VH-VL binders against Prolyl 3-hydroxylase 1 (P3H1). Designs and how they scored, part 9

Target 1, 115 residues: Prolyl 3-hydroxylase 1 (P3H1), of Gallus gallus (Chicken) (q6jhu8r557to671)
Amino acid sequence: SHLVCRTAIDEKQEGRSDNSHEVHVDNCILNAEALVCVKEPPAYTFRDYSAILYLNGDFEGGAFYFTELDAKTQTAEVQPQCGRAVGFSSGSENPHGVKAVTKGQRCAIALWFTL

## First folded at step 21 (VH-VL; from Cr1 with heavy chain A35T)

Design Cu1
Fold by ESMFold2, fold request of step 23:
Structure Cu1 (fold): chain C 115 residues (1-115), chain A 127 residues (1-127), chain B 110 residues (1-110)
Amino acid sequence: as target 1 above (115 residues)
Amino acid sequence: QVQLQQSGPRLVRPSQTLSLTCAISGDSVSSYKATWSWIRQSPSRGLEWLGRTYYRSKWYNDYAVSVKSRITVNPDTSRNQFTLQLNSVTPEDTALYYCARDHWYDFGSKPYYFDYWGQGTLVTVSS
Amino acid sequence: QSALTQPASVSGSPGQSITISCTGTSSDVGSYKYVNWYQQHPDKAPKVLLYEVSNRPSGVSSRFSGSKSGNTASLTISGLQAEDQADYHCSSYTSSNTWVFGGGTKLTVL
């Protein structure tokens, strides 16, 4: 499990205006142009399920979103809220990213599970 | 605070084996999100990635095609180190050798960059 | 003979903008988006400047920016300063799960 917090100040300092976390997959290396996700080391191939638990909601931005393998076509979006959890399979079905925090601070715990 | 400290001979004769050690402090050679690389630098070729070792449920290695037949990179968990062995060296292997960490992205399967480097070891291959 | 092609040298005057190119193939720069830039001052190890084409690690000036088109990545330094005089290296992750580097570019600040 990993605690992660991002603020609007952090996003600006690192030049991020659109995404806090660019689209990726948790257990394979996404090649969005070739529309494949390569599940081989050093990728975290042992991750089977992922979860995010949001610890607060007093911020703006920071939406979690899913895409197709192209890393562009959005298929779903989840607005973080205090106590909200998002669970998903870690594989190529669920490329995802996080939009930049525009006001305040977003805090969450990330979890990964192996079967 | 991660630090990489290199050691090993600076003069190697042709056909011998070049051996270098990289000692790690502030991180573990078996870190699930790190890979541990050797990179060399010469005036004629610039920077050249040679290979890496890393732990992902077991130990793996990846090597550059140009040296794959001659290179071995080994972890040593008891001393928290990793080593380079390059066999059958020629004068073209003369270079400044670095060890470096590529700290992979925590939340997704993608490489980052080499964030910590050793101090460099200039190795000369000559008679 | 590096895997990625960079100009051997570039120069500029303080306050100007300069751009350094890094050209590879569809198996490296044109494959993944994992293209990085490193700055190297004399007698020091390289230090990351940009990663994933255009992202700046904490503490890197916004004067450094990056882009990629096809098989070519570019580093732009705006508002050139004397301390920018250094060697600049690009790197790319490859479709074979390896890293490759460019030959390096020596930047001279006039």
Scores: ipSAE 0.646, ipTM 0.874, lowest interface PAE 1.2, mean pLDDT 90
Fold by ESMFold2 at other seeds, last read:
Structure Cu1 (fold): chain C 115 residues (1-115), chain A 127 residues (1-127), chain B 110 residues (1-110)
Amino acid sequence: as target 1 above (115 residues)
Amino acid sequence: QVQLQQSGPRLVRPSQTLSLTCAISGDSVSSYKATWSWIRQSPSRGLEWLGRTYYRSKWYNDYAVSVKSRITVNPDTSRNQFTLQLNSVTPEDTALYYCARDHWYDFGSKPYYFDYWGQGTLVTVSS
Amino acid sequence: QSALTQPASVSGSPGQSITISCTGTSSDVGSYKYVNWYQQHPDKAPKVLLYEVSNRPSGVSSRFSGSKSGNTASLTISGLQAEDQADYHCSSYTSSNTWVFGGGTKLTVL
């Protein structure tokens, strides 16, 4: 488990598409060109489920989003808010990223589970 | 603050085993997000990645094809270090040897880059 | 015989732009996007300059940029400065879960 905080800089980040976390998969190495995700070490193959618990909601931006294996086609989005949890399987079904925080500070706990 | 400190002999005779040690401070050799590599440098071949050891629920190794039959990289958790053994050396193994850390992205399964390097050890193989 | 091919040397005058190529195969540069560039000054260990083709770590000047097309990655240095005189190495993660390096390029600032 990890505590993660990201803040906006003094300059406005509105309209930027920079990510706080680039699109990735938690338990396999994503090859977005070949549309495959390779589940072998040193990948974190022991991660079976992932969860994010948001510790605050007084910020803007920082959306959590899912994509297809191409790492580009967005399939879903979750707006963080205090006490919200997002749970998902750690595998190739759920490539995901986090958009930059545009105002304030986003804090969350990342958790991984081995089943 | 991660630091890598190398030690080992600088002169090795042909056919013997080259053995180097890399001591780690500021991180653990069993870190779940790191891999620990040996890389060498020579004028004729530039930088060459030789192999690595890492812990991902158990210990693993990966080795470059060019040295796979002769190389062993082992962790030592009690002393927080890792070693290189390269068997049956020839003068072509003369090089500046580095240990290096490749940290992996904490939140997803992807490599980054070699962010910390040892000071380098020039090993000469000659009779 | 390095796994990735770089020119042995390149030169340029202060203020010019130069580009260093790094050519591999579909099993390395043409596979994942994990292609890195390292700068190495004399008697020092390499230091990362770019990762994932084009990303600059904190503190790396925007004069350094990178790109990849097919099996070839490129490092471009604009506004060449005397401090840029160094060796430059590319690396790529491979489909076999290994790293490979280029032979290195010596940049001379005239």
Scores: ipSAE 0.643, ipTM 0.857, lowest interface PAE 1.1, mean pLDDT 89
Fold by ESMFold2, last read:
Order: sequence, then structure tokens, then C-alpha cells
Structure Cu1 (fold): chain C 115 residues (1-115), chain A 127 residues (1-127), chain B 110 residues (1-110)
Amino acid sequence: as target 1 above (115 residues)
Amino acid sequence: QVQLQQSGPRLVRPSQTLSLTCAISGDSVSSYKATWSWIRQSPSRGLEWLGRTYYRSKWYNDYAVSVKSRITVNPDTSRNQFTLQLNSVTPEDTALYYCARDHWYDFGSKPYYFDYWGQGTLVTVSS
Amino acid sequence: QSALTQPASVSGSPGQSITISCTGTSSDVGSYKYVNWYQQHPDKAPKVLLYEVSNRPSGVSSRFSGSKSGNTASLTISGLQAEDQADYHCSSYTSSNTWVFGGGTKLTVL
């Protein structure tokens, strides 16, 4: 489980960018050009289900969204709200990203479950 | 701060085994989100990724095709280090050898880049 | 022979814009978006400039930009400065779950 915060006024983390805004898959390596997701180590193949618990809602932007395997065609969107939870399977069915936070700070807890 | 400290001999005779060690501080060799690589550099070939070791519920290795028959990369969790062994070396294996970390993205399955490098060890293969 | 093809050298004058190419195959540069660029000054280990084609880590100048088309990635340095004189290496994650590097490009600032 991880606590993550993103803010419009915060810079990326020192020395290394933590890019949680780009589309990814939790348990396989997404190849958006080839429309495949490769579930092999070093990918986190042991993640079966994912959840995000939002800790606040006093910000703008930061929407959570799902896409097709192309990492571009949006299929669903969830606006974070304090106390809202989003649960989904960790596999290739659910490529997802987070839009940039444009004002304020977005904080959430990420959880992963193994069968 | 993560630091990688290399050690090992700088002169190796042809047909022998090149052996190097990379000691890790500030991270664990068994980190679930890191991979631990050996990369070498020569004037004629530039940088060349050789292989890696990493822990993902169990230990794995991946090796470059060019050296796969001769290379072994092993972790040592008790000393928090990993090693390179390259068998049957020739003068073509003369290079500056680096160990390096690729720290994968916490929230999703994707590689980043080599963010920490050892100091480099120039290994000469000569009789 | 390196897995990715870069020009051996490139030169430019201060203030100019220069571009370094990195050409691979559909199994590497043309596969994943995990294409990186590293800068290496003499007697130093490489240091990342760009990752995932065009993303800059903290502390990297916006003068460095990247792009990719088909099997070719490009690094562009605008407003060339004397400290940009260095070796530049591209790398790509491959469809076989390995890394490959280019042969490197020596940039000379005239």
C-alpha cells in the first residue's frame, strides 16, 4: 500500500520523476503501439486487484481515468472525492492514468491484492 | 541516498573468468521494484547492457544474447550486493564495467532508467 | 556493432540547435515507449537526460527535448552551451524484456 500526493505547486520528486499521470497497467508492461500488455517479470505480475482510496477532494484536475490498450481512448473517468474508493482488476483490462492536478493537492492510498 | 560501490580485479588473463562485485547502500538487492544490472563500455562498442538480477516473488535473471552463454549475475542478500561472472574472456571483453540500478515505477509495471551507477571498473583482458 | 545506431559525432556552435538520432528496429525503439537518453562527461558515469522519449527528470534543462517516429528517436539540444560538450547515449527497452544501447555520439561545441 502506498500514500501518494500530487499537487499543481509541487515539483516532481527529487532526482527521479514519479510519473503517475501517464497511462499504465498495474501487473503487465503496456505496449500501446502494439495493443498488448506483457505479463512477465520484472512486471509486478503478482498484483491481481487494485484499489485507490482518496483522502481529500479540495483540488482541481487529478481525475482518474481508464483507457483502451492504446493508452489514448478514454473509456471511463472518476473524479476523486474525499472517502471515495475505486477498485479494479490489475490486468490488461484496466489501463489507467491520472490527469494533471491543476490546483491544490490530490492525496490517495494505493492498495494491491494478491490472490 | 543510494550508492553502488564496485570491487574486483582490473587485470584478467584470456580464458579466465572476470568477476566483479557491486555493494549496495541505501536500498536492498531484494527490493521488489528494482532491477540490478551490469553494463560495460568500450570505445568501439559504446555502452552494452549485459544482464540483470532481480527479485519478483523469486529471483530472476535476464541476459543479453551476445554474452548469454558465458554470463552469470547473482545476488547476495546477506551482504546486500550482486556479482558479475563472465567466463572464458577474450581481449574483446576489455571494457569499463558499471553496475547500475533500474528502479521500476511503484504504482505500475514499467521500467524507468538507470538512476544510480557504480564508479566503474576498467577491466583489461591481456596475457 | 551496437544495437541502436547513432552518428559517431556531431558538432555545433554556442546558441545553435542540434539533433542526435537513434535508430533501432520494431523490436526496440519501435516497440515500447521506454526510450531514454543519457549524457556522459569525461570520466563520469552516464546521467539520464530524458526517459520515455521526452520526459525530463528534475533538474534537467528544458533545452533538452526528445521525440520518436517509427524506429527512430531524436534528442534535440537548443541553445547549445559549452557544458553540453559530452557523449550522448540512447537506450531502449526491447520486446524481449532487455535493455539495448546505441553506440554513442560525441558532441563537440565549437
Scores: ipSAE 0.654, ipTM 0.864, lowest interface PAE 1.2, mean pLDDT 89
Fold by ESMFold2 at other seeds, last read:
Structure Cu1 (fold): chain C 115 residues (1-115), chain A 127 residues (1-127), chain B 110 residues (1-110)
Amino acid sequence: as target 1 above (115 residues)
Amino acid sequence: QVQLQQSGPRLVRPSQTLSLTCAISGDSVSSYKATWSWIRQSPSRGLEWLGRTYYRSKWYNDYAVSVKSRITVNPDTSRNQFTLQLNSVTPEDTALYYCARDHWYDFGSKPYYFDYWGQGTLVTVSS
Amino acid sequence: QSALTQPASVSGSPGQSITISCTGTSSDVGSYKYVNWYQQHPDKAPKVLLYEVSNRPSGVSSRFSGSKSGNTASLTISGLQAEDQADYHCSSYTSSNTWVFGGGTKLTVL
């Protein structure tokens, strides 16, 4: 598990894509141009399920979103909320990213499970 | 804070095995998000990635096709280091050898870049 | 895997912009977006300049920019300065889960 915090006052990355985490897949290496995800080491192939537990909700932005394999077509979005958990399979069906935090600080615990 | 310190012989005879060691401080060779590579540099071929070792629930290796039949890269967790063995060397293997860390992204399966490099070891292969 | 093709040398005068190309194949530069550039001064190890085509690590000047089209990545240095005189190397992650490097480009600032 990992404690992660992102804050709007971290201006060093302002303006690039405004995402706190670019679109990725947790257990395979996404090739968005070829629309494939390669599940081979050094990818974290042992991750079968992923979860994010949000520790606060007093921020703006920071939306968690899913995409198709193209890493661009958004298919779902989850707004963080204190105590909310987002669980999903770690594989190629769930490319995802996190949008920039625009006000305040977002804190969450990331968890991965092996079945 | 992370430092890679190389050691090993600088002169190797043809047909022998080139052996180098990279000692790691400030990180662990078994770090779940790192891979540990050997890269060499020569005037004729520039930088050449040779191979790596890494821990992802177990130990793995990947090797460049050009040296795959002759190379071994091994971790040593007790000494927190990793080694290069290149068998059956020829003068073409004369190069400046580096060890380097590729730090992978924590939250998703993607490589970054070589962020820490050893000091380099010039190895000459000649009789 | 394969070596990436870079020009052996380029030169420019202070204040000019120069571009260094890095051409590979559909199995490397044309595959993933994990294409990096390294700067190397004499007697030093390479240091990352750009990663994922165009991202600058902290401490890298905005004069350095990168792009990619098809099998070719490009590094552009604007406002050329004396300290930019160095070797420049591209690298790409391959579809075979390996890294490859270009042959390197020596930049001379006139």
Scores: ipSAE 0.631, ipTM 0.850, lowest interface PAE 1.2, mean pLDDT 88
Fold by ESMFold2 at other seeds, last read:
Structure Cu1 (fold): chain C 115 residues (1-115), chain A 127 residues (1-127), chain B 110 residues (1-110)
Amino acid sequence: as target 1 above (115 residues)
Amino acid sequence: QVQLQQSGPRLVRPSQTLSLTCAISGDSVSSYKATWSWIRQSPSRGLEWLGRTYYRSKWYNDYAVSVKSRITVNPDTSRNQFTLQLNSVTPEDTALYYCARDHWYDFGSKPYYFDYWGQGTLVTVSS
Amino acid sequence: QSALTQPASVSGSPGQSITISCTGTSSDVGSYKYVNWYQQHPDKAPKVLLYEVSNRPSGVSSRFSGSKSGNTASLTISGLQAEDQADYHCSSYTSSNTWVFGGGTKLTVL
């Protein structure tokens, strides 16, 4: 229900920042030092399942990856491709991030479901 | 463009209730991504976060421990505003009061920062 | 009696670099990475400079940088300019799901 586009940073666009790269969890607040994810408001506790649908594939970088609760130890990686979907539970079992787009533009639709 | 407009009395007697209103334009007090805070500022204490109200399928509040027994923050969806009530005030509650929005990241459960602030209301508590 | 400790004042000359510290506990600065810095000019509301320790929102100069180690966060301002004369506040999200602020630091540009 949310369109997300990320573009590679040109030299002339110094100072831009985008949090979609950093590891997070969709329905709880990740504390990577304490290795816990706190499922309390204002977190989006009503998100039970997440999906990402990729709209294009003509870019470099932008890999989607999962981690342990430490937000560092990568456990899986998905390369975006046009029409590829990634579905996962929104909870603490699936901390995830997106690597920087190094060339081109990555566009996706993010969806959340409440059971 | 989001704007926060404060209103309320600027002089309050000790033991009374301090009451302030923050009117919101350009956003909804029931936005699922936002939380709505009151923050005060004084020379001796600097900035102090007091509490917030927000909608996440239901209305919630969080309050700073220092004021938790005396504070209420309420939404008003019909007027698109939120209010501060601070009971049993003393001269120590004299401060510049701000309302502020902190927005949360759309795609993941994490706070950001206070991006919009009201104009500030200097409230004096004295006889 | 602010929750986070900042120096009350710092000063520097144009072109110099200065650093402002913000010390808390394991339940705030040492907990989550949600540590922010705000700049406040006289008679104005605070404006965010950095969030999540070191991230700059659009429009914030790269002269502002941040770091964190243990329970202490730092704001560094390089190439001081007259317009940097302001109050600077740190904030942290806590493990109790609240925000706390530092006492503020007045920066004087000599």
Scores: ipSAE 0.653, ipTM 0.861, lowest interface PAE 1.2, mean pLDDT 89

Design Cu1
Fold by ESMFold2, look of step 22:
Structure Cu1 (fold): chain C 115 residues (1-115), chain A 127 residues (1-127), chain B 110 residues (1-110)
Amino acid sequence: as target 1 above (115 residues)
Amino acid sequence: QVQLQQSGPRLVRPSQTLSLTCAISGDSVSSYKATWSWIRQSPSRGLEWLGRTYYRSKWYNDYAVSVKSRITVNPDTSRNQFTLQLNSVTPEDTALYYCARDHWYDFGSKPYYFDYWGQGTLVTVSS
Amino acid sequence: QSALTQPASVSGSPGQSITISCTGTSSDVGSYKYVNWYQQHPDKAPKVLLYEVSNRPSGVSSRFSGSKSGNTASLTISGLQAEDQADYHCSSYTSSNTWVFGGGTKLTVL
């Protein structure tokens, strides 16, 4: 499991921080141009299910969202809330990302399960 | 702070095996978030990725097509290092050799970039 | 022959902008968006400037920007400064789960 905290930043072009996660898939390498996800090492192919447990809710932004394989077409969004858990299969059916935290700090635990 | 320290001979005769070692501090060669690469640089070819070793529930290797028949990259967990072995060298293998960590995105399966590099070892292949 | 094509050299005057191209194929630059740029000063190992086409790691100046169209990635350096004089390398992940590099570009600041 991993504890992940992200905080707001004022300038989006300066450096990279923990405020956003680009769209990805947890157990394969997403090729959004070809609309395919390649499940081969060094990808974390052993992940079968993913979960995120939010530890706080006193922030703005930081929405968790799902997309199609194109990494652009949003299909669902989950607003973080203290104690809320989001569970999903780790494969190509669930490309996802996290929008920037615009105020405060978002903390969550990421969990992966192998069947 | 991750540091990569290279060692090995700087002169190798043609047809012999080039062997280099990269010692790792501040990380583990068996880290599931990393892959461990050898990259060389020459004036005529620029940077050239040669291959890597990494642990993902078991040990794997990937090698560049240009050297695949001659290269081996091995981890050594007891010494926390990894090695390059390049067989049957010719003068065309003369280059500045680097080891590098190929970091992978921690909470998603995607490549990142080479964030730590060794100091470089200039290897000359000549008689 | 490097797997990715970069111009051998480019030059510019202080304060100007320059762009370095990196052209590959549908199996590398055109396959994934995992295209990176590295800066290398003399006698130093390369240092990452951009990853995933356009993202800047912490500590990299906003004068460095990147883009990609089809099989070609571009690094743009605005507000050119003397310390930008260096070699610049692109890299791409390939559909064969390997890395490839461009031949490198020597930037001269006039």
Scores: ipSAE 0.632, ipTM 0.859, lowest interface PAE 1.4, mean pLDDT 88
Fold by ESMFold2 at other seeds, fold request of step 23:
Structure Cu1 (fold): chain C 115 residues (1-115), chain A 127 residues (1-127), chain B 110 residues (1-110)
Amino acid sequence: as target 1 above (115 residues)
Amino acid sequence: QVQLQQSGPRLVRPSQTLSLTCAISGDSVSSYKATWSWIRQSPSRGLEWLGRTYYRSKWYNDYAVSVKSRITVNPDTSRNQFTLQLNSVTPEDTALYYCARDHWYDFGSKPYYFDYWGQGTLVTVSS
Amino acid sequence: QSALTQPASVSGSPGQSITISCTGTSSDVGSYKYVNWYQQHPDKAPKVLLYEVSNRPSGVSSRFSGSKSGNTASLTISGLQAEDQADYHCSSYTSSNTWVFGGGTKLTVL
């Protein structure tokens, strides 16, 4: 599990962590050009299911969204709310990203499960 | 802060094994979000990624095709370090050798970049 | 040997813009979006400038920008400054789950 907080200010000054907004897959390396997701190490191949638990809702932006393998065609969006959980399989079925936090601070716990 | 400290011989005879060590402080060689690479630099070929070791529920290696038959990269968790062995060296293996960390994204399976580098070790392969 | 092709050298005057190319194949630059650029001053280890084609880490000037089309990535440095004089290296993650580097480009600021 991992606690993560993102703010509009932190996103402007934060280095590698800012990329949590870009579309990815939790257990395979997404190749959006080739429309494949490669489940090989060093990918976290041991992640079978993922969950995001939102700890607050007093922010703007930060929407969680799913895409096709192209990392562009949005298929679903979940609005964060305090106490809301989003669960999904960690594989190529669920490319996803997080839109930028435009005001306030988004805090969530990321969880991964191995079956 | 992560620091990588290299050690090893600077002169190696042709046909022998080049051996270098990279000691890690401020991180673990078994970190689930890092991979540990050796990269060399020469005037004629620039930077050349040689290979890596990393832990993802077990230990793995990946090696560049050009050296795959001669290279071994090993972790040492008890000393928090990793090593390079390059067998059967020739003068064309003369280079400045770096160890480096590739930091992977915590929340998703993607590489980033080499964010910490050792100080470099110039290894000369000569008789 | 260098897997990615870069020009050996480039020069420009202060205030000018220059572009450094990095050409690979469909198995590296044309595969994943994990294409990076590193700056290296004399006697120093490389330092990342851009990752994932165009992303700047914290502290990297917006004068550095990147793009990719097909098998070629580009680094553009606008408003050249004396401290930009350095070697520049591209790298790409490959479809074989490895990294490759370009041969490097020496930038001279005139």
Scores: ipSAE 0.668, ipTM 0.870, lowest interface PAE 1.1, mean pLDDT 89
Fold by ESMFold2 at other seeds, look of step 22:
Structure Cu1 (fold): chain C 115 residues (1-115), chain A 127 residues (1-127), chain B 110 residues (1-110)
Amino acid sequence: as target 1 above (115 residues)
Amino acid sequence: QVQLQQSGPRLVRPSQTLSLTCAISGDSVSSYKATWSWIRQSPSRGLEWLGRTYYRSKWYNDYAVSVKSRITVNPDTSRNQFTLQLNSVTPEDTALYYCARDHWYDFGSKPYYFDYWGQGTLVTVSS
Amino acid sequence: QSALTQPASVSGSPGQSITISCTGTSSDVGSYKYVNWYQQHPDKAPKVLLYEVSNRPSGVSSRFSGSKSGNTASLTISGLQAEDQADYHCSSYTSSNTWVFGGGTKLTVL
């Protein structure tokens, strides 16, 4: 598991960044230009299922979103909310990222499972 | 926080084996977030990535095509270090050798960048 | 004979902008978006400036920006300062699960 907290960006440090976590896949290396995801080491190939558990919801931005393999075309979005959990398969079906936090602080726990 | 300390001989004769060691402080050679690389630099070729060792449920290696027939990179978990062995060296292997951590993104399966480097070891291959 | 091609040198005056190119193949720069730029001052190890083509790590000035088109990546430095005088290296992850580097570019601030 991994605890992650992100606070609204100070422009002095990270001007114009719009993602808290860049789009990726949890068990393979995403090639967004070739539209494939390569399941080989050093990727964490043993992850089969992923979950995000939100610890708070008193912030703006920070939405969790899914994309196509192109890492650009958004297919779904989940708004963080205290106690909300998002579960998904760790493979190429679920490229995902997290948008920038625009106000406040976002905290979540990431979990990975091997089936 | 993380520190990489290199050691090894600075002069090696042609046809012999070049051996270098990189000791790790503030991290583990078996860290799931990292791969451990050797990179060399010369005026004529610039930076050259040579290879890496890493742990992902078991130990793996990847090597550059240019040296893959001569190179071995090994971890040593008991001493928290990793080594470079380059066989059958020639004067063309004269370079400044670095060890470096190839950091991987904490929450996803993707490469990141080399965030920590050793101090460098200038190795001369001549008789 | 480096895997990625960079100009050997570039020059600019304080306050100007310059661009350094990095050209590879469809198996490296044109494959993944894992293209990085490093700055190296004399007698120092390289330090990352950009990752994934255009992203700045925390603490890197917004004067550094990056882009990629096809098999060519570019680093742009705006508002040149004397401290920018250094060597600049590009790197790319390859479809063979390895890293490659460019030959390096020496930037002179006039």
Scores: ipSAE 0.671, ipTM 0.874, lowest interface PAE 1.3, mean pLDDT 89
Fold by ESMFold2, fold request of step 23:
Structure Cu1 (fold): chain C 115 residues (1-115), chain A 127 residues (1-127), chain B 110 residues (1-110)
Amino acid sequence: as target 1 above (115 residues)
Amino acid sequence: QVQLQQSGPRLVRPSQTLSLTCAISGDSVSSYKATWSWIRQSPSRGLEWLGRTYYRSKWYNDYAVSVKSRITVNPDTSRNQFTLQLNSVTPEDTALYYCARDHWYDFGSKPYYFDYWGQGTLVTVSS
Amino acid sequence: QSALTQPASVSGSPGQSITISCTGTSSDVGSYKYVNWYQQHPDKAPKVLLYEVSNRPSGVSSRFSGSKSGNTASLTISGLQAEDQADYHCSSYTSSNTWVFGGGTKLTVL
């Protein structure tokens, strides 16, 4: 598990106007141009399920979104809310990213599970 | 604060084994968030990634094709170090050798960049 | 030769913009987006400037920008300053799960 807090100031200083976290997959290395996800070390191949637990909601931006393997075609979006959890399988079926926080601070706990 | 401290001989004879050690402070050689690399630099080739060691439920290694037959990179968890051994060296192996950490992005499975480097060790291979 | 091709040297005057290229293959620069740039001053280890083609770590000036097209990545330095005089190295993650580097470019500020 991992506590993560991002502010609009952090995003701006790092030059991340669009994405706080670029699109990735949790248990394999995504090659979006080849439309494959390579499940081998050093990737965290042992992750079977992922979850994000949001600790607050008084910010703007920071949306969690899913894509196709191309890392470009958005298929779903989840707006963070205090106490909301997003659970998903860690594999190639769920490429995802996080949009930049544009105002305030987003805090969440990331969790990974191995069956 | 992570620091990498290198040690080892600066002169090695041709056909012998080049051996260097990288001591880690402020992180663990078995960190699941990192891989531990050796990189060398010479005027003729610039920077060259040689190989790495890392822990992902067990120990793994990856090596550059150019040196794969001669290289070994080993962790030492008891001393929190990792080593380079390069066998059968020639004068072409003369270079400034660095150890470096690649902080793997633990939210997703992707490499990041080399964020901490050792001080460098100039190794000369000659008779 | 290095795995990735960079010009050996480049020069510019203060205030000018300059661009350094890094050309590889479909197995490295043209494969993953994990293409990085490092700055190296004399007698120092390299320091990352850009990662994933165009992202800046905290503390890196916005004068540094990056792009990639096909098998070629580019580093652009705008508003050139004396402190930018250094060696610049590109790196790419490969489809073989390894890293490769360019030969390096010496930037001279005139």
Scores: ipSAE 0.650, ipTM 0.880, lowest interface PAE 1.2, mean pLDDT 90

